# Ledger of designs, part 476: VHH binders against q9y6x5

Target 1, 379 residues: q9y6x5
Amino acid sequence: LPPKLLLVSFDGFRADYLKNYEFPHLQNFIKEGVLVEHVKNVFITKTFPNHYSIVTGLYEESHGIVANSMYDAVTKKHFSDSNDKDPFWWNEAVPIWVTNQLQENRSSAAAMWPGTDVPIHDTISSYFMNYNSSVSFEERLNNITMWLNNSNPPVTFATLYWEEPDASGHKYGPEDKENMSRVLKKIDDLIGDLVQRLKMLGLWENLNVIITSDHGMTQCSQDRLINLDSCIDHSYYTLIDLSPVAAILPKINRTEVYNKLKNCSPHMNVYLKEDIPNRFYYQHNDRIQPIILVADEGWTIVLNESSQKLGDHGYDNSLPSMHPFLAAHGPAFHKGYKHSTINIVDIYPMMCHILGLKPHPNNGTFGHTKCLLVDQWCI
Below, E stands for the ipSAE of ESMFold2; O stands for the ipSAE of OpenDDE; V2 stands for 0.75 times the mean of E and O plus 0.25 times the DockQ between their complexes.

## First folded at step 23 (VHH)

Design wm14 (framework vhh_5j56_2; at its last look DockQ between E and O 0.89; V2 from the best seeds 0.87)
Fold by OpenDDE, look of step 23:
Formats: structure tokens, sequence, C-alpha cells
Structure wm14 (fold): chain B 379 residues (1-379), chain A 127 residues (1-127)
């Protein structure tokens, strides 16, 4: 039987939640499998970019999903959380579910994972749900497991996505112990439900399961605001993305706009596109705007508007608060093994290996995940 | 179609209490973990302000703005598809039109978006 892999994402699950909160179901999952304590994600540390990096192995500048909000100056198209269905935005890369279907006579399944309800390179997941946040986790899980069991050709790769704890992280902030404890307990219970269902269906021993996330969450405050309106008139630029990484499209001379912003706040770095630090791998794409503003951790870029969010993400990807975790279980993985760190782009070549797929060119390093796998040599 | 109807507003003295109700129709707010009912207010000459919201299916999660925290309490009755705002220790500065709104969290967003609004109910706090 061909190997099967289920990739699960809980959006905004900060890595150190595992240390600061109780997760009896997840810990049991980890005990029977492997844990990567910290996953260094890609810059910017946002939902759509990082989820696409997981399934392509590419930095954002390479796969073309460079933010949750994008603008293409040539076509005048916009990308947003409510406008993400145009293949134009996704076609700069080939996600693993497309590879899975094209390289082998296999099927893929998806429940709410970014990009899975869009035909990419004229290929869409064999089984998928159109994105709808109102669909329960139970229904998503039921569909995924049904497809894993009853599909022809068989589903060998499946994705499952859930919007928590990101939604609540934004609302409460990650440091709200009382409220986040309740939210994270619910997440752990959902993991329990996942494991239980897999066991009931007889999938648990043969299915490889990865539980991960796209980014963490940092604490924000009304006392840490950067007001752009105090530095530059709104008529001088178009705002493509705001916080914590603002994407600025100048309406006047770029240099003039830059000069007005460069000293706006000591808690914000201002970059011309060509001067963006190389370590971000965030330059080589036309969808990156001419000027980027990057707020320090915990600082929020605002206009003359009040923000009620107490948590946010999108900051420097070297910050621990931005890092998710990865746990995995199944015949491909060791049992009771913990690893310190990997890069989020390393997940792609690992998944390709597990599924027996030839990976597309990517930025991942298979060597970083070898110790997680039973069929690999690890010193 | 979605409809929200507020009630319970009126005139009250400083230090008094009121309980607002918001009856939702056209959807079941407790059916989704990512559907929220929120309370907002708008005073004359001021911008609309978010006060509190409640969301969650099996379990209720609530949030409050600093301006009302400790004084206002949001709750819901799933059977009646109704959300309540218990307002205690009311102050003159609480005078405003109070609105109920329904919204959702969307993947890739950084906030809860409210798309459906009631007509509002007047709350006046005065001696």
Amino acid sequence: as target 1 above (379 residues)
Amino acid sequence: QVQLVESGGGLVQPGGSLRLSCVASGFTFSASDFTAIGWFRQAPGKEREGLSDIYGSSESYTSYSDSVKGRFTISRDNAKNTVYLQMNSLKPEDTAVYYCAAGEYIRGSDHWTYDYWGQGTQVTVSS
C-alpha cells in the first residue's frame, strides 16, 4: 500500500504554548511520535505565505504568496483573505497535493488549507472543501477521513486546517493565561478527537500524521503603536498591507516617501525593496512593494484608527514568538524522539520523501529532518 | 437573511444598570466557533466603539474593551438565539446608541469582521 500522509495545521499555535500550557492529548501524540520544538517559519510570518511554504518548500519571494494582502501593479489585481481564489497568485509554485496527483495515480484531499480550493497549474485537489470558517472541525475531520478511506484512486495526501488558536490569539493576546488556557484546551481536545477517530477507523497505525502550525503570536499593546499619519500624508502613498509589516506603494517619488518614513519611529525599520535584509529572502518578487516597514516585536503600525487586537504576528521570523512547532506520528517516524529546530521549508522535502514523490526545486534541506524518520541514518 | 434586533435601552441615572438584548435571526450564532456577536456604541460626535463580543460553539469565549471591563457582562442564550449585555455602574459617558453586530473570523485575517448590524437602541445616563 502506498504511504499516506495527513498534514494538520492549527493556525497561530506558538511553539512555547507547549511549555506554558497543558496538552494531554497532544503530549500523548508526541510520546508516540516525534516533536520538533521550534520551526523557523518564513518572513513575513503570516498565514497564507507560511502555509504555502509548508507545501512548496519555498521562501515567499519564490512561491509568490508574499502576504495576506497583495497587489500586483501590472495587472492591478488584489489578493486578500476574502479574495484568494485567482490562480494568478498561486501559479508561481507547485504545491505538494498537485505533485502527488500528477506524479502518481493518486488523489489528494483538503479541508480549508490555503490554496486547496483553487486550481493551481490547472489542477485542483481531487477532494476539497470550499473555504468556509463556519464548518466545524468535526465535519472537516469527517470528510478528510472519509476520503482517506474510500477514495479511488486512493487519497495518499490530505490537509486539514483550523483557525485556532490564531483567532483567539489576536483577540486576547498570547499572554492572557486565563482565556488562552480555555482556547488551547479546546485545541487539545480537537487533537484528541482526531486521534480517536483515526483509531476507530483503523488508520492510526498506518497513517502518517503531521500536526504543525504556520506561525506564533506576540503580545501587543495600545502603548506600543506607530502612527504613520504622524510621519507622512496618506495622499503620498497607497497602503497594500499594514502591520506589523507595512507594504507601501508610493504615489510620489519613492525616495521622498522613504525619507518621510525612515525616521518615523525607533521601533520600526524602513527598507527600500532592494535593501531588505537578505536573511528574509524577501526581495525577488514583483509583488513585494517598493517600500517595506517592519515593526519591532510587539509594536503595531496604525493609521488614525484604533486597533483592538492584543496579539499579532508577521514579525521577524527569527523571533521565537513567531515560531510554531511540529509533531508527527506514523510508520515513517520514530517514537519518542525530540528535535530542537528545523526550518519550515524543510517540511516539504520530508513529506515528499514519505510519499515517494520527486520534489520540485525548493529551499528545504532534507538533512534537517532525517533524524525524525525511521528509514534514515541519524548520528 | 440575517437580522439583529436590539432592545432594553432607555434612561437611567448614574450608577444604575440596564440589560440590553440582541435577538438574532437568519443564522445560529452558536453553530460555529468562528461566529461572534458583539456590542458596539456610538456617541454623538464620536466614532463607533467596540465594547464586547461572544463567540464559540460548545463553549463561550468573551472579550471586553477597557472602557467597560468590570462593569459590563456579555452572555448568550442559545435556545433563544439571543445575546445580552448587562451594564452596571453606568456613567454619563456611557450615553450612546448601542448596536448589536454579527461577524466572523476569516482565515488570514487579524481581526473579527462584523458585517451585520442592528438598528441600535438608545442608552442615556443622566441625573
Scores: ipSAE 0.897, ipTM 0.949, lowest interface PAE 0.5, mean pLDDT 96
Fold by ESMFold2, look of step 23:
Structure wm14 (fold): chain B 379 residues (1-379), chain A 127 residues (1-127)
Amino acid sequence: as target 1 above (379 residues)
Amino acid sequence: QVQLVESGGGLVQPGGSLRLSCVASGFTFSASDFTAIGWFRQAPGKEREGLSDIYGSSESYTSYSDSVKGRFTISRDNAKNTVYLQMNSLKPEDTAVYYCAAGEYIRGSDHWTYDYWGQGTQVTVSS
């Protein structure tokens, strides 16, 4: 009886890929649903922070997942892409799947979405997969659809995560049209498989499906390197995160470290924590280090003069190259409607509305998404 | 138990060709979309250099460094769990120990990490 929602993320799916590459299956999905052409994500434009912002509606400083690599000086805890399961990191917010499954006669399912294999506030997704990148998209989809069809209490909220086009975007860069065309065609085929599976199981007409991403990708180059070792010796700081937003924990006087870094490159902004621009909403959390370095678009901070990356993300969230898209289909959504932009934090209150959940305090604005929804007056 | 074994090294004249092979055991590299097999080399007194890699489950996605692009070709035989490096137009500067390695991509890593390495095979290009 309650409405159902499947939230899907294809990591690193830059918004303008939709215009620059062919997606017959995704375009059919959009034609029968809605499209938001640009989603303005949160700074820093990294995977763990933005996935958690989608499901909490909060800026990174407010939900506490402030980077893909973090350090807590009091507990001596480290967070990384391979060390992400300690609830300590996630407990500063309540993600939508926790709120959902605490409702009477509801459960939540998850296939690899960041945080869904962690007991956040002692609550882990009712059905979940432990993260393992070797698990195929088909197996992830099979588990999600099995749980949507066969669970008691019913699964009303499900998530599905896939590592592309981020993985290949880092290797090739978004401007490698030959290689990225093959990568993106595969992703479109996976979207086709998703829709076909939902139709065959009788889920398609009554399940709300959101297909989105956490960030985009920009082209990098060996001509655009910032060599940190040329500006400061290793012994003066601990490096918590490197590029394109470096997180610097001084080992000596903070002002001395700042002074060594402030003129390191004209293509990098150096901020003391208190001087981080307010528009980033990236200051009021102990996990944000005393000094951050923010590279200009397409520039890479390195410890030597070479880099293997041809694409990267994490830059200023005002950059169009950092923006993903959002597409949606289902009974809650209009058909054939295109919308210019929303903020990524707006997705959370929209999802709460669709599911009939009371949102926790958040940074999203429901009014930004009401034109996507059939039950709302769009003026 | 993950193992990688290189073979096909040896002595070759400038302008010649060699084909290296890397046999993987303890895992099936084409079972995952996010497992790569890469070739690296290290000359005496030099840093290890990445040359090429190949990944994907059903499709092959390949990458090449500028130093070998156009001269070296990576390929694989999934039935044999084997990756090849065809090296053409060899130069004395290509003299090195060549390693294959298995890499992985995971969510949030922002890079491919190579954690499993073969013992290496010597390639010597000399007149």
Scores: ipSAE 0.835, ipTM 0.928, lowest interface PAE 0.7, mean pLDDT 94
ESMFold2 (binder alone), look of step 23: mean pLDDT 80; pTM 0.814

Design wm2 (framework vhh_5j56_2; at its last look DockQ between E and O 0.87; V2 from the best seeds 0.86)
Fold by OpenDDE, look of step 23:
Structure wm2 (fold): chain B 379 residues (1-379), chain A 127 residues (1-127)
Amino acid sequence: as target 1 above (379 residues)
Amino acid sequence: QVQLVESGGGLVQPGGSLRLSCVASGFTFSASDFTAIGWFRQAPGKEREGLSDIYGSDESYTSYSDSVKGRFTISRDNAKNTVYLQMNSLKPEDTAVYYCAAGEYVRGSDHWTYDYWGQGTQVTVSS
């Protein structure tokens, strides 16, 4: 039988939550499998970009999902959380579920993973749910497991997405131990439900399962605000994305806009597109705007509006607070093995290996995940 | 269609208490972990201000603005599809029209969005 893989994402699950909170079910999952303690994600550290990086192995400049809010100056199109269904935005890369179906004539299944309800390269997941946040985890899980068991051609790759603890992280901030402990307990319980469901269906021993996330969460404060209106008139630019990485489309001369912003705050770096640091791999795409502003960790870029969020993400991808974790279990993985760190783009070639797929060109390094796999040599 | 109806507003002296109710129809707020009911207020000449919200299906998660923490308490009755705002230690500064709103969190957002609003109920705190 062909190998099967279930990829699960809990949005905004900061890596060090594992150290600061109790996760009985997740820890049991880890005990019987593997753990990568820190996953260095891609810049910017946002939901749509990083989820697409997981399934493509590409930096954001390469797969074209460069933010949760995007603007294309040529077509005048907009991308947002409420407008993400146009294949135009996704077609610069080939996600693994498309590869899975086209290379091996297999089926893929998806529940709420970004991009899975969009035909990409004229191919959509064989089984999928249209995104609806109101759909319970149970229903998502039930559909995924049903498809894993009863599909023809068989589902060999499935993905499952859940919006917590990101939603609550934004509301409470990651340092709110009282509220976040309750939220994270619920997440652990959902992991328990996942494992129980797989065991009940007889899938647990034969299914490879990856539990990961796209980014972490940093604490924000009303005392750490950067007001752009204090530096530049709103009539001089169009705001494509705001915080913590603002995307600026000048309405006047770019240099003039840059000069007005470059010294706006000591807690914000201002970059012309060509001057964006190479380590971000965030230059080579037309969807990246001419000027970007990058706030320091914990700082929020605002207009003359008050922000009520106490947590945020999108910051420098080298910051530990932005890093998720990866845990995995199944025939392909060792038991009781812990690894310190990988890059988020490394997940793609690993998944391709597990599924027996030829990976598309990507930025991942298979060598970084070899030690997690039972069929690989590792010192 | 979604409808929210506020009640319980009125005139109260400083230091007094009021309990506002918001009855929701057209949806079940407790059916989703990502549906929230929130309370807002708008005083004359001021912008609308978020005060508190409640969300969660099995468990209730609540949040409060700094302006009302320790004084206001949000709660819900799932059977009645009703959310309450218990307001204690009221101050003249709390005088405003209070609104109930329903919203949701969506993938890729950084905030909870409220799309459905009640008509509001007047709260006046005065000696």
Scores: ipSAE 0.900, ipTM 0.951, lowest interface PAE 0.5, mean pLDDT 96
Fold by ESMFold2, look of step 23:
Order: structure tokens, then C-alpha cells, then sequence
Structure wm2 (fold): chain B 379 residues (1-379), chain A 127 residues (1-127)
């Protein structure tokens, strides 16, 4: 039987929270396993795109989930956090749970990882929970551990997703030490519960566990607003996504819309699609709109001046504030090893290696993660 | 059936205090980590203003707008499925209809959305 892997995401867990707050349970997990201190994620640094990049190893332009809000002009379809079930959006890539469960004597299980309740290439996770934010961490964990322990064919790959610290990060901002310390202590307690449950069920010794995240969080302020209505009338465009990367579909000549926007704010870059920097790998998909606006770190694009936001993400993926971490423990991983940096797309080929799966073509580099693994020569 | 009922409004003098209550029925707000109860107000001719909210299943997490921070305190009694807004140092500018609302956070939304509203209770701060 191949090794088993549980992939866990705590949404919006900024890498430097680990050094700036107390995590006794997570630090014990790291001490007995591995840590990657910084994971460089993909642009745009949003939830759905980065979760799909982890499980496909692809840049957003290649897997087709290019934002949390998308529009397809040909089919007139819309994608959003409340309208994410159409396989149309997900079918431009093959996520690892599909590849896994198509192998003989294997199943996949999921507790709310984005996309796992969608039949991608006519294949939905073998065991899954429909997304519902009201379901407690304990219930998600109970289902995952039950499936890992009791399924035929056996579950060899499982995912678990939790909305914190993203939810509180948006409400308070990462600089609110008092409130964020209470939020992050709760998350550490949940990690302690996870480890304790795996030990109690006899899973801990033979299960590989990755704890990671999709992005970080930066501080916002009412003093850092970009008022789009001050620069351009609504009648000139359709707004597909707003902040911090606005997706603009012109209703009039594209050059006219660009010219009205290019001097709107010194705190925002305006790109025609063909001029989007190559380092973003964010150009070659029809779902990327003809004009995008990219706010500077901590700036918020708004339609009026009454909006207030305290924390956000989605910014340039070179910003340290947008980077999560990765920790891992299990028989595939070294004990007590720390690594500085990987790319988020590197996680996919590493997971394929651990599970004995042939990876699909992807943008990750196995060599970037081989030092984490006991079966590899790190030189 | 989700229902929110405000009470505790009335007439108070400037500098006075008042406590509003919001009783929830049809759901248990402390059963979900990602359900919030918030207080909002609207004065005649003005836009509705968010004041404070509270969320969390075991530990309470709170937020306040700049206009009320330091003067208003949100709290809850989970056994009564009730959220309170303690309003101190009231000013004539606080005169408005006060609403409670239930909101939620979901993956990928990047914001808390308030979809369920009470009927409102009038607060008047006047000599």
C-alpha cells in the first residue's frame, strides 16, 4: 500500500505569524518534522487560485481558476465564492485527488478544500463534504479521520480546509496583536487537537501530514483607498473583480478605458493584458480580463469613499506579507529540518512523489523540495 | 426560520447610557465560528452605518467602528442566544434606528456578509 497523505490548509496564515506569535502545538509538530519558512505563492494571491495551484502544480493562467470572481464572455458564466460548482471552471487542470483515486485500490477524501465537491473531469473526491462554513473544525476532522481509518478502497490522499486566520485577518488586520493572538492561539489548539486525534486513532506514525496555507495578509486602512468612481464612469466598463486586483471588462474602446485609468492613482498599476509582467505568469487565459488594476500593498480599490477594510490579500506575490509557510510530519519527511523557501507550485510534484503518482505536466520543480524527504539525496 | 428581534431603544439624555438587546431564533449563533451578529444604525437621510459585531463559537471576537469605539461595547449571552450593545456617553449624533443583523464568512468571499436583519429599534438622544 502506498503511503498516506493528509493536506491541511489554514486559510490566510501569513508566514511571519509563526515567529511573531506563540504556537506550542505547531512548533512541536515542526520540531518532529520539517518547516519551509516561506512559500512563494501565485499571483493573484487569492484563496481559490492558490488552493488549486497547490493541488495541480500550475500557475493560475494554466489551471484556469484565475480569481475568486471570474466571468467567461463566450458562455456568459460567472464564478464566485457562492457559485463555484460548475465543472466548466475547474476542468482546465487535473487535481491530485482525481489522479490519486483513479489508481487501483485508492480513494480520496476531502473536508472542504476548494474544488473537492465538484466533479472535475467527471470525477469528484471519493468522500467529501459539501462546503458549509458552519461545520466545525471538529466535525471536519472527525469525517477525515473516519475516512482515513475505515474506507474500502483505502483513502490514501485527504484534504482538510479551515477558514481561519483569513476570516479574522480581514476583520482586524495582521497588525492587531491583541485580537490576532487570540485567533492564532485557537488555531494552535486546533492543530493540537488534530495531532492528538491522529495519535489516538493509530494514524500518526504512518500518515504524512502537510500543514500549509494559500496566502498571507496585509494591513489596510481608511487612509489608503483608491476611489475608482473618481477616475471613470461605471458606464464604460463591467467590473468582474474589485480589490486588490480589479478585473475590468471594457464596454467602450479598450484604449479609452485604459487612458482614463492609467493616472487614477500613483498607488495602483494599470495593465493591458498583454503588458502584465511576465513574472506573474498571469496572461494566457481567456478568463483574465483585458485590463487589470493592481493596488500597492495595503491599498484598497473602492467604488466610493465610505469603504473601510482592515486586512486583505491578493497583492503582488513577491510581497513577503502574501507568503504562507509549510510544515510537514510523517514517515516521508526528515525530523527537525528547516528549509528557507519553495514555490507553492512545488508542493504538487512533492506530493505526487510521496504518493507514488505520476505528476501531470506542471510548473513545479521537484528538486526544490527534495531536501525535505528522507528518500532523497540532498546535495 | 432565522429571526432577529431588537429591544431596549428609547429616549435618553446626552451623556446617558442605554443597552440594546438582540434575540436570535431559528439558529444558534455560537454554534458556528463563522456566524457574526452585528449592530448597525441609520439616521434619517443618512446611509446605514456598521457599528460593532461579535463572532466565534467558544471565545468571543469583537470589532468596532471608529465612531463608537471606546463608548459602545458589544457582548453576548450564549445561553439566551442574545447579543447586547451597551451604549455609553451618548450624543445627539447617536440618534438613529438601530438594527441587529446576522452575517457569515465563507471561503473566498474576503468579507463578512450580513443577510438577515431585525426590524430595528429607535434610539433618541435629546434633552
Amino acid sequence: as target 1 above (379 residues)
Amino acid sequence: QVQLVESGGGLVQPGGSLRLSCVASGFTFSASDFTAIGWFRQAPGKEREGLSDIYGSDESYTSYSDSVKGRFTISRDNAKNTVYLQMNSLKPEDTAVYYCAAGEYVRGSDHWTYDYWGQGTQVTVSS
Scores: ipSAE 0.802, ipTM 0.919, lowest interface PAE 0.8, mean pLDDT 93
ESMFold2 (binder alone), look of step 23: mean pLDDT 79; pTM 0.808

Design wm3 (framework vhh_5j56_2; at its last look DockQ between E and O 0.89; V2 from the best seeds 0.82)
Fold by OpenDDE, look of step 23:
Structure wm3 (fold): chain B 379 residues (1-379), chain A 127 residues (1-127)
Amino acid sequence: as target 1 above (379 residues)
Amino acid sequence: QVQLVESGGGLVQPGGSLRLSCVASGFTFSASDFTAIGWFRQAPGKEREGLSDIYGSGESYTSYSDSVKGRFTISRDNAKNTVYLQMNSLKPEDTAVYYCAAGEYVRGSDHWTYDYWGQGTQVTVSS
């Protein structure tokens, strides 16, 4: 029987939550499998870009999902959380569920994972749900497990997505121990439900399961605001994305806009597109705007508006607060093994290996995950 | 279509109490972890201010602004699809039009978005 893999994402699950809160179910999952303590994600550290990096192995400049909000100056198209269904935005890369179906005549399944309800390269997941935040985790889980059990061709790759603890992280901030404890308890219970259902269905021993996240969360404050209106008139530019990485489309001379912003705040770096640091791998795409502003950790870029969020993400991907974790269980993985760190793009070649797929060109390094796998030599 | 109707506003002396109600129709928040009903207020010449909200989930997830924390309490009756705001120790600065709103969190957002609003109810705190 072909190997099967379930990829699960809990949005905004900061890596150090594992150290600061109790996760009985997740810890049991880890005990019987593997843990990567920190996953260095891609810049910018946002939901759509990082989820697409997980399933493509590419930096954002390469797969083309460079933010949660995008603008293409040539086509005049916009991308946002409410407008993400146009294949135009996704077709610069081939996600693993498409590869899975085209290479081996297998089926893929998806529940709410970014891009899974869009035909990419004229291929859509064999089984999927249209995104709807109101659909319960139980319903998502039930559909995924049903498809894993009763599909022809068989479902060999499945994705499952959940919006917590990101939603609550934004609302309460990651430092709110009282509220975040409740939220994280619920997440752990959902993991318990996942494991229980897999056991009940007889899938647990044969299914490879990865539990991960796209990014972390940092604490924000009303005392750490950067007001752009204090530095530049709004008529001089179009705002494509705001905080913590602002994407600026100048309406006047780019240099003039840059000069007005470059000293706006000591807690914000201003980059012309060509001057964006190489380590971000965030230059070589037309969807990246001519000027980007990058706020320091915990600082919020605002217009003449008050921010209601107490937590945010999208900051420098080298910051520990932005890092998620990865845990995995199944016949492909060791038991009781912990690893310090990998890059988020390394997940793709690992998943391809597990599934017996030929990976598309990617930025991941299979060697970084070899020690997690029972069939590999670990040196 | 979604409709929110506030009630319970009025004139009260400083230190007094009021209980506001928000009845929602066409919107059922109790079945989703990512829906919420919140209370807002707007005083004359001031911007609208968020006060408190409650999740639609079976859990008691609530939030409060610093301005009302310890004085206001949000609660719900799922059977009546109603959210309440118990306001105690009212102050003159609490004078405003109070609004309830229904919203949700969606994937890729950085905040809870309130898309549906009531017409508001006037609260006046004066001696």
Scores: ipSAE 0.766, ipTM 0.900, lowest interface PAE 0.5, mean pLDDT 95
Fold by ESMFold2, look of step 23:
Structure wm3 (fold): chain B 379 residues (1-379), chain A 127 residues (1-127)
Amino acid sequence: as target 1 above (379 residues)
Amino acid sequence: QVQLVESGGGLVQPGGSLRLSCVASGFTFSASDFTAIGWFRQAPGKEREGLSDIYGSGESYTSYSDSVKGRFTISRDNAKNTVYLQMNSLKPEDTAVYYCAAGEYVRGSDHWTYDYWGQGTQVTVSS
């Protein structure tokens, strides 16, 4: 009888898009549920790390997905957006769909959330889609709703992932109002389709739905480039990740590499691993390289080339431009309530509460989300 | 097997117009929201330059570089699996080999990646 939960991510949905564009369907969803206006995500503000933080409640250093591109020196393994299937990378944490489906009389379903097509701790989501960007939102939704409605044991936790507005945000930048308004209108139409599908299948009144995102987007420019090749010969280091947080593995003396980089640009902070600010919670994992470079907002690190992207993310997680939103609707949630902010790691203990699961040790605080929930005292 | 074939290049006077075509085979570019067809050019001694692209499964989404915005228009005919580049107000500096390319966006890539390229078609703008 426990409530069912559908977790939906629209990648790269910057929180202030809600204020700056029209979303009739999403606004109706919010009106009948709750809104968190800003979700403070984790550093680095990238896709794989933040999606895993949502479902584990952990900082990146703790769950081990520390970037979209990683290198492990002991095993010599590489991780990337096209090479993400090795359980080695994911096994430092237990995501909520694993915990959920190991309960009696429960299963989990997934439509392309990062990690759901990987056997983590030898466990893969009971129903899942292998990642394929060519699969339409409609097909992802149809699979998820079929599994929610027709499975034995019942699917009690499901995830749904969509690549927009991130894909178009990188191409246009958030300041391109003409193009982004058309992109965001399409996303609002997809949210309308989602709600209508749930209503037609009789799921709407008893399914808890969270619509959120992993990060925002900031405007970039050809006038804001940091050229690494002008500061250091590429033969002195291995580049693990480039922009806006570069991960540098020295091939020579680390101090020599640091000294060549520290004055490369006034728009870039250069950190030895031990000097990374504590507020990032981004130090205590072997996958974090000995030197990282952190570009200022809107700056792009390049290797003596121009950049075609006009929008980017990955910057300091204190920046409002990096923050997504969270909206939710269902029997667990109040109606018409707005909340200012939570941390992205707080979503996990809230989801565990809704599903009646014992959370694994995590960095979230259940108290931060109490005001969203009907069964909790807010103060 | 993915193939892209450009056509429509040639010689044109400054201020003239030319229309390039890119016929795709081995895939349907409008079947995915995250497949793009783009136009690029390369002049002798210069690096390849991105000009414009088009994507979307229903409504078309387009982008343009500053060097061609307002002069070039990208469009497509999904039934013919063909993308066009209408080039107006051509200048001598537009002289280059023009390529079409197919790219995609995937979760976590942070950029559109063009991995399939045509052979190119020469455009020469001279008096």
Scores: ipSAE 0.840, ipTM 0.935, lowest interface PAE 0.7, mean pLDDT 94
ESMFold2 (binder alone), look of step 23: mean pLDDT 80; pTM 0.808

